# Ledger of designs, part 26: VH-VL binders against Putative lipoprotein MlpA (mlpA)

Target 1, 215 residues: Putative lipoprotein MlpA (mlpA), of Myxococcus xanthus (p38371)
Amino acid sequence: CNFEQPETNCFVQESPSWAVKYDVVDSPKDANGDECTTTAPLVELMGVYKYVNPETGAAQLALRPATLASRAIADTTTTSADQTSLGSLDTEPKDHGFCHANDFAPAFVNVAASDTAAANTIRYEFTNVRVYSAAVAPGTQFTGELKYTSNGCTSSYVMRAVWPPAPCDTASTEPAENCGVGSGLNPEFAVVCQPTSATGTTGYCVPAGDIPSFK
Below, E stands for the ipSAE of ESMFold2; O stands for the ipSAE of OpenDDE; V2 stands for 0.75 times the mean of E and O plus 0.25 times the DockQ between their complexes.

## First folded at step 9 (VH-VL; framework fv_romlusevimab)

Design i7 (from hD with heavy chain R100T S106W; at its last look DockQ between E and O 0.02; V2 from the best seeds 0.00; counts 0 for: pae O 13.1 > 2, placed apart)
Fold by ESMFold2, look of step 9:
Structure i7 (fold): chain C 215 residues (1-215), chain A 124 residues (1-124), chain B 108 residues (1-108)
Amino acid sequence: as target 1 above (215 residues)
Amino acid sequence: QVQLVQSGSELKKPGASVKVSCKASGYTFTRYYMNWVRQAPGQGLEWMGWINTNTGKPTYAQGFTGRFVFSLDTSVSTASLQISSLKAEDTAVYYCARGTYYDSGWYYYGMDVWGQGTTVTVSS
Amino acid sequence: SYVLTQPPSVSVAPGKTARITCGGNNIGSKSVHWYQQKPGQAPVLVIYYDRDRPSGIPERFSGSNSGNTATLTISGVEAGDEADYYCQVWDSSSDHVVFGGGTKLTVL
């Protein structure tokens, strides 16, 4: 298609791993609206990829949560495509530097029952994803919405993500291990270390504020 | 159920003041911008400005930087518009309308929920 | 001082397609939202971000935006679609919201 090159201005840094933080919007509820306890992780890694149809120039954004990829080892009923959410992506950024993606198919994995756990489907539904695509830091931060369902328990979140994934430790005095110089992150990013558990100190550097998160 | 309920219509004399309230329910009030929109009789929609419900900082459109004051009472999820020194030209329907805060700007969702409107009539 | 221009009125026969335009300098780089307002009622968001439909809006409502023109398209127009329609953007240079002047849709 060297005569009919599509225009693909919405750059996204493709990687098997972005660091994604979830902030609760709707606390977990079951189908009756009663409180339940199953939530999305505080932070996880996410595969992020862009596909472009060379014939039409149409672009798609693919999101693959590490939680689904990890659980897929035991799943005999879902494919890699089921575990990846694919949505339509703008071909050109708006004047505020964002590219919008929507129409995501859900991503899910099935986990068969064992003698220690009931069968479960873990389901991610993404909406209104916005990738920051300005030339200074093209395609290295995004935000969006997640509806997460597991064990009949549904909750919703704002997600905020950054590339590259930088491991960190809130107990460390080394800047490279606490989202500072040497961590591999753009030094202009405003980031904080988010532990993977409420009581631990180790995790990943995530955006400190709304996207685009800069100092 | 997301809802904005505005205070009742007002009949005022020139020179008086009026306060229009907008009570939100069904969502986290401080996560979304609140817009104010005016519509004079037989006219189109005119954006007056917004207030960031998280910070309390107002932004006023040109022409609304004087007699018009936006305020919040987050304890009751209420935004208010106060108009002082009322003029006959202030006769209009006043709407509150929810934007969005958490997506790096409200403009991705537009104004997705509107109050029912409050008619302010200023007559001598 | 960003300006959106709409035709003051559009007439269309029942069952036909209405197209309502919203003109603006480089409006294709902006996110365009559309509102329907029936007499005596508050506006209702019918299209956001150029082409997306809120829940409950029929598929016969669609939108497009490129260059200097955004368009709201209503297929299979019904009498209940008679209303005023407004386009709206956010202008990054002024940090202000701008509405078009509105278009009255009449179903003949």
Scores: ipSAE 0.257, ipTM 0.710, lowest interface PAE 4.6, mean pLDDT 88
Fold by OpenDDE, look of step 9:
Structure i7 (fold): chain C 215 residues (1-215), chain A 124 residues (1-124), chain B 108 residues (1-108)
Amino acid sequence: as target 1 above (215 residues)
Amino acid sequence: QVQLVQSGSELKKPGASVKVSCKASGYTFTRYYMNWVRQAPGQGLEWMGWINTNTGKPTYAQGFTGRFVFSLDTSVSTASLQISSLKAEDTAVYYCARGTYYDSGWYYYGMDVWGQGTTVTVSS
Amino acid sequence: SYVLTQPPSVSVAPGKTARITCGGNNIGSKSVHWYQQKPGQAPVLVIYYDRDRPSGIPERFSGSNSGNTATLTISGVEAGDEADYYCQVWDSSSDHVVFGGGTKLTVL
């Protein structure tokens, strides 16, 4: 991490790719309150960007999940702005080195009907996002809450993210390939390899604990 | 060959100042942090701090603020340590040591290359 | 501040195995580096990231780290291994590099 960043600044590592993990808080339910099966990804990449208004000094945080970005290619009904969640960001760290981000606009894409699937809307709603901006690891971890909706099925998650996005394989004995030495991550970060699927071994290194996740 | 070559031994009186230089060769100087380590006679290694060779920003360990100044001359791949208002307790061997710097912005905090050390003796 | 604890001295007979410990709170979660320093010489990195050896370091040198203790192991100790050994970590809380107090290895 960049230890040279001012402590009073809400630094955020701007990148098209963060590794993000979603841990279930509320199981998926439909509009009737019945159980459904659609969930957020186990792990995905996410674009993260910080914008500062030069006139007012106000800061904003933009989150663009890869799921939306990938679906956006075929979606002619939504704009880039629709596919990105933009919220307000603190100008300086608050409690325990966190910068708070709030008032996120929902991000969504429309998936057109096909021969095998009905039309669908995938929707991300972020709340209580906190970017860890302490000097020891400025702007390379963040957490928050996600309300995920797909095909009328809604679930809630704790979101935990780390930068850089380090690919990993749980089947590998090489530290660099299993979130260890050589992976490119801060050695003091507590991370674990999260496969992209329940049956797979390949995925990305994600925080092992609560943010900030340190060893 | 990767190496760090330090300046020669120094004998100083209390109150004087000293500047120890550390010249790097065989690698890209600005890609690695430079650490400074002190070792008093018969004592262990003490980390004094490091300097970012790319930005020039120094970080000092507790106890090594004020009289101790890290600096760079990147044009000649040289890091320097200046000690002012020297005291008898500053008598020690001072080492520069290369700390690995990741391109991604992360750090490896092992020191894989060391200078030969510079003995600074402070005596009245 | 984070503290590393080493025994002041360890003695071993030639050909035997020496073990030098480095204690620290949850040190197993940190990356430990080891340095060898012979009299009148600069330290030499002998183990980095718990168990990796730099080029030129004999396979006799190995490292482990778990729980609250990191260990430098020197098998088949030779007279030339007599030196001071230091463990070292980086503490993320303070952003400081921390050395152990050092262990003098005597070859009997």
Scores: ipSAE 0.000, ipTM 0.518, lowest interface PAE 13.1, mean pLDDT 90
ESMFold2 (binder alone), look of step 9: mean pLDDT 92; pTM 0.952

Design i8 (from hD with heavy chain Y102K S106F; at its last look DockQ between E and O 0.10; V2 from the best seeds 0.00; counts 0 for: pae O 12.6 > 2, placed apart)
Fold by OpenDDE, look of step 9:
Structure i8 (fold): chain C 215 residues (1-215), chain A 124 residues (1-124), chain B 108 residues (1-108)
Amino acid sequence: as target 1 above (215 residues)
Amino acid sequence: QVQLVQSGSELKKPGASVKVSCKASGYTFTRYYMNWVRQAPGQGLEWMGWINTNTGKPTYAQGFTGRFVFSLDTSVSTASLQISSLKAEDTAVYYCARGRYKDSGFYYYGMDVWGQGTTVTVSS
Amino acid sequence: SYVLTQPPSVSVAPGKTARITCGGNNIGSKSVHWYQQKPGQAPVLVIYYDRDRPSGIPERFSGSNSGNTATLTISGVEAGDEADYYCQVWDSSSDHVVFGGGTKLTVL
């Protein structure tokens, strides 16, 4: 529902689709500390929403990974709330243009057993999320950390996100198709095309550097 | 085995210079930032800065600019700290410590491997 | 600059639980790491990413972080746990690593 929310200096572009990149920090390991092979996506879309309590002015940030959303269709055991990570958000930038979000609840989905795979739980745990909300580019970049768990295999990532989600192809010489002019992104953003697979050329434009990522 | 081995203790006079080395082994040297941490006698840990082992770009903490220089010799997986114009207050144990490396240079994690420390004593 | 505040000392009897706090503005939004340092030795990472333990660190060591306080908890304290403990974060504003002042844990 659309309702008027109190204005806040921590602007976040609300959208069902941000482009999110995950860079591995800790390789996947199981509960015993042994190596396993399940990892988060290289890149995925993510729903990002901001909620403001009109009475208190308190703000919250909701993150909904597309991976969870897609699996949720077949999952009758989890709710939309379970599939969305909700955390507290600053009401004003406090850290060099950043609004901090913390205390995120885990987001997860259950995957039922199939003929080819055992039952599984996919879990996202977000921490140290920071939304860049400076006036030059308010609410169109954010970063944080992700602990990703699937089938008991846990890995850690740095998360970097940009809006809008611009599709791209590394094989293309056309700027609009390779995160350049015409892509819809802020021309001041430093972005690079991240394929969705290790062998593919198509994906989404993601931050090329640390957030905020500028040329 | 992953380890950092530092050079031996140093005794220097004021005004002199010292170079502390930190040799890494058991892992890919260029995949982790190298941090430098100072600890004066009876004091706490002070972060001096880090160096990107892939690009060679150093970042110095406030208070550790000018006289302090981070360098690399990647051919032998060695990071070095040089202190010039030594002062009595530079007397301390200096540690190198491996931190998490990220392509973008963003620091998130702690220092999981430490050198044994190098004592630098500055005395007239 | 970002500041981490630790109590200078904590005392605990053997077998009891020690809690060492690390205060910082909205520290719950940061990743906190903890180090143990025994006399004459280099620091050892005992907790990283608020709550995770490196290999070889006993389960007696645990961490939590929320609001303005991170806490290192050592259950079943042993004489060998007597050491200085430091919390550490990365400050995004300054792009600096920040250590707490350290806490001396004494086992009575």
Scores: ipSAE 0.000, ipTM 0.536, lowest interface PAE 12.6, mean pLDDT 90
Fold by ESMFold2, look of step 9:
Structure i8 (fold): chain C 215 residues (1-215), chain A 124 residues (1-124), chain B 108 residues (1-108)
Amino acid sequence: as target 1 above (215 residues)
Amino acid sequence: QVQLVQSGSELKKPGASVKVSCKASGYTFTRYYMNWVRQAPGQGLEWMGWINTNTGKPTYAQGFTGRFVFSLDTSVSTASLQISSLKAEDTAVYYCARGRYKDSGFYYYGMDVWGQGTTVTVSS
Amino acid sequence: SYVLTQPPSVSVAPGKTARITCGGNNIGSKSVHWYQQKPGQAPVLVIYYDRDRPSGIPERFSGSNSGNTATLTISGVEAGDEADYYCQVWDSSSDHVVFGGGTKLTVL
C-alpha cells in the first residue's frame, strides 16, 4: 500500500485546558480487592504541553489534571511538578497517524484531613497515551489509560480528550451550547456533552467514541 | 500472576480433529486479544490469527481460513483452537499469546504473555 | 505481504555486545517487538515498542528502530543469552502480525 496521508511531526496543541472524559474499565477496589466508591471525575480540564530538548531532539508530553491543581490549595507538601505527569513523546508519527507517549511519572496531590475526611493522596498514573497526528486535526485529540487512586480506592479508565474545551449544557436546545455549530469545536468531530456531575446538565464536550473521534 | 496454561500434547492420525485450549488467569480476559502462533519443527514463528475476546470475532491469517477455528468460553477465561481434517503438515507446536491490540485502538504491547505451547503430532 | 528480514545467525564472545537486525521497508514507522526463545521453551517478550523493556528484562537489552532497520542490542552477553530471537510488527495494510525469520545467537 502507498500511504497518501502527509507525513507529520508529532504536533500537540499546547493549552492549559483540554476536555478529558474517563470511561471506567476496572471498577474501584481497595487493597483487599473489595469494592469501594471513589472514582475519577466524569470529565475534567487538563493542561497539555510538549517540550523538546534542543540538544538531543527528545520530546516530552506533560499532563496536568485540573482536579489536582484545584486541590493543591489545601496542600502544603505537593509542588506544581508533583501535580504534572511527564512522559516521553515520539518525535515522528507511527502508522495510523498516532504519536505515542509513555514512561509517565505519576501525578499527585496530598489533601489534608478535614472535619469529615482523613488525609488523602489523589494519584494519577497514565499509560499508553496516544496523540492523533494526522493532517486533518493534528494534535487536538488523544487517548490513553488512567489508573486513579484516592481514599484507598483504585480504579482504571480509558481517557479520551479533545481540544479546545467547549462548555455545554445537555438541557440546551442551542447548538452552540450542546457541542454543535458555534461551540468552537471542529464540526467534523464526533463529540457529546458530558456533565461534570451525575445529576447536573452542564459540562464539556468530549469525544463520543474512540480516538480519532469524527462523524 | 498473569498466566496462560495450555492443554497437553496430542498424537493424532490424519483426518482427525484436535482442540487446543488456553486458560487465562490473573488479568481481565476481555481486555486482550488472544493470538495463536504455530511453530513447525525446526522452523520460525508463524502467526495464525487472533480472536477478539470481547466480541468473539476471529481474524485468520492468510492460509488459515479453512480448517482452523478459534473460539472462546469467557465464563472460564478460555480460548480454544480447533483443527479439523488434520494433515501431517499440521505437526507443530501451537502457542496462545495475549496481545493488546484493537481494544485500545493501539498496537503497543506486543505479545507479552505466552502459553507453554501444545505439541500436536500428526502421523500415520 | 510485509516482510521482515533477519540474519540467520550472529556469534558474539562473552561480555561483548550482540546486535541483531530486523529489516523491513520503512520499518521505522512501525512498532517493533522482540522475542527470545530458548530451546524447548515458549518465546519471551524482551523488547516492545522499539525500545521498551517488560518488567524483569535486564537493562542490557535495548532496542532501536529507524528508517528500514530495527536493532536488538544485548550488551555484556552471557552464555544464558544464547537463543533464537524474533522481531515482530503489525502491518496496518493487511491487519496482520508479521514475524521475522529468527536469528540464532551463539555465545562462543
Scores: ipSAE 0.291, ipTM 0.718, lowest interface PAE 4.6, mean pLDDT 88
ESMFold2 (binder alone), look of step 9: mean pLDDT 92; pTM 0.950

## First folded at step 10 (VH-VL; framework fv_romlusevimab)

Design j1 (from i5 with heavy chain Y102K S106F; at its last look DockQ between E and O 0.62; V2 from the best seeds 0.00; counts 0 for: pae E 8.1 > 2)
Fold by OpenDDE, look of step 10:
Structure j1 (fold): chain C 215 residues (1-215), chain A 124 residues (1-124), chain B 108 residues (1-108)
Amino acid sequence: as target 1 above (215 residues)
Amino acid sequence: QVQLVQSGSELKKPGASVKVSCKASGYTFTRYYMNWVRQAPGQGLEWMGWINTNTGKPTYAQGFTGRFVFSLDTSVSTASLQISSLKAEDTAVYYCARGRYKDSGFYYYGMDVWGQGTTVTVSS
Amino acid sequence: SYVLTQPPSVSVAPGKTARITCGGNNIGSKSVHWYQQKPGQAPVLVIYYDRDRPSGIPERFSGSNSGNTATLTISGVEAGDEADYYCQVWDYSSDHVVFGGGTKLTVL
């Protein structure tokens, strides 16, 4: 958290790691409108940061998907700025506790060809992000829309995120390891373990319902 | 192209019923709420309510309960407004307008797509 | 019920800036949407979430919202901007959409 910034009612938990899930709205399509198979991650970590202009009080929200950032290591064509989506953010909660963020710049990487994969551009386009900043749970949940493009295959999602990121295992009977007591999450949050793969059991706790997700 | 096309103008007598249809195209019908807005001649916009196109659950504004019924035919991406026991005061242009789907986590209540409007005239 | 208040009319010369206000109790805590309606036409969303523009809406259109007043600003007003403008909010308490009374913008 940047405590040197002017205070605003739109509190956002700044962290390099939020747990984020993506629920499909539009299935993947290519430029011709045909079906394709590339999708956003089931779950990923995301850096979330808030910036406030000390002169104007205007706020911005930065989103940095970890998966995208990790791919950028081998990308010599994009910068950190390209890999981070920056948008405007409300200065006070609206519509029953939400701080709206929009006008996000796309975040993208150009993945060079390798021995095992062709060159690829991966693009995140965020819109209409809403951070839940009500007093009961300030700045620890947010939602929004994602347009994800990889190899010309575009899909749309509802994004839902929660902080802190709690690793979990659906195969575990230990509450702390399956989004329960001891996980570090707000006990009032309705969360579920989302594996990182379709066949795996390990992942992160993500919102079980619409944001705000409460029991 | 995303669009809403409404049924044609209606001339009715008091006491009659009318059904206005709104056909959606160019997008997934069940992903957006459908709003109904009334505008009496020379008056402003008046929100009548909306219907959840996924669940079919209607919400009516105050003053639009009873005689006003929202319905869906999802097979043809069509929302309908039925007004029964028509009164002269019901004379207006009726609009359907798309809103974001509330239950999907879209907390948008702006109406980004509008039908062309349906004029309903109630006259003896 | 929640009420939005707009001036009935605003006049502006071509090329000048028009400001249309929408008053509401603590409206700054709500997202305000604006619609343009020309005679005989359906309304068109011109601003949503206080300040965001739908695609196709000129940058001349901007919005702000704080305190008890939301404002639609139209810079470089053109003759084609002459229309009725409505502000709109969602009132969570009643779960109702509320429109302002509308403002007729006249381009002199």
Scores: ipSAE 0.424, ipTM 0.800, lowest interface PAE 1.6, mean pLDDT 92
Fold by ESMFold2, look of step 10:
Structure j1 (fold): chain C 215 residues (1-215), chain A 124 residues (1-124), chain B 108 residues (1-108)
Amino acid sequence: as target 1 above (215 residues)
Amino acid sequence: QVQLVQSGSELKKPGASVKVSCKASGYTFTRYYMNWVRQAPGQGLEWMGWINTNTGKPTYAQGFTGRFVFSLDTSVSTASLQISSLKAEDTAVYYCARGRYKDSGFYYYGMDVWGQGTTVTVSS
Amino acid sequence: SYVLTQPPSVSVAPGKTARITCGGNNIGSKSVHWYQQKPGQAPVLVIYYDRDRPSGIPERFSGSNSGNTATLTISGVEAGDEADYYCQVWDYSSDHVVFGGGTKLTVL
């Protein structure tokens, strides 16, 4: 039995929604190594939760991309557990304020064929996740790596995430609508408005630089 | 295929200089720091420092701040180590090693790809 | 400067489990990386961030890190595992990488 379990010192702001930006590292390739075009979203919301195993004291981090959650409504072939990536979370901060999360199980959903698209499996594989847990902004930013597979195309990314999610519009001159004062974000965070599409202006405020992203 | 290929081994006299080169291939050179690691005969690994391949800014470990100079030629994806005023105690194998820092954040101070090593022998 | 301490040698019979320790003051607050070096060869990363394996490293290699001790564990040891093993951290206060002194694993 685990009568002397360590106390955790790794706070994570739990929320159904964080704003996550992906920056490409390896461009999309198919199984043959040929170029293909399917990519991860530029930005998406992500559910983030911390769990502690009461028998062992081990902490876990759960990541549930909104894209998978949206597709899960129609997917009768995978469970909520399959659609959520669960990894180990360190009990103490390391590397000057970071709590590392590792050993993530893949998260995936099956997208049924539609009138305009073939059936597909969307798969997220997270690695090397680090939650910034220093007292100045405890558990409100994280970074990590994503390997994304969809339509037989695989690509890899650095992900950078911030809580809370703040909607924004790059065309707006109002600070509250363009990641400034009144947006709901910690005013010390360095953030930028990332549109959800390459041609649109509306999206979410995301970290402007490497985590921790501060002005 | 990700590779680091180092220049050939060198035999030098005390007081001479040597330049060890490390040519990278199979990845984006400026996205990873380049480490330099020394291993004297029969001894363990000794970190000499690294160079930020994007900015060219070096960081030197204690004891390596004088006669040791890191440099880059990003046009040919090459990092170099120059050692001036060679001494017998500089006899060692010198490794370059890729560290993951910029693309994945700074949590990757591990060295996932190593050069084959360059033996520098300093003798009279 | 920050110091990592490893035993100079460990001997293990084939098929048994080898445990190689890396001691450091509050090393549990740091991420530990492990390297295997065979004679005349460059080191190879076998564990990073305490317990993660690079692609191509067998599952019988594992790691842990808590308190003042990190441990590399090799289960089902094979003759081909005979090598020197180094632990490594990054020390924030000096902004330096630090290696342990190395442990020679002998399989016999």
Scores: ipSAE 0.019, ipTM 0.591, lowest interface PAE 8.1, mean pLDDT 87
ESMFold2 (binder alone), look of step 10: mean pLDDT 92; pTM 0.950

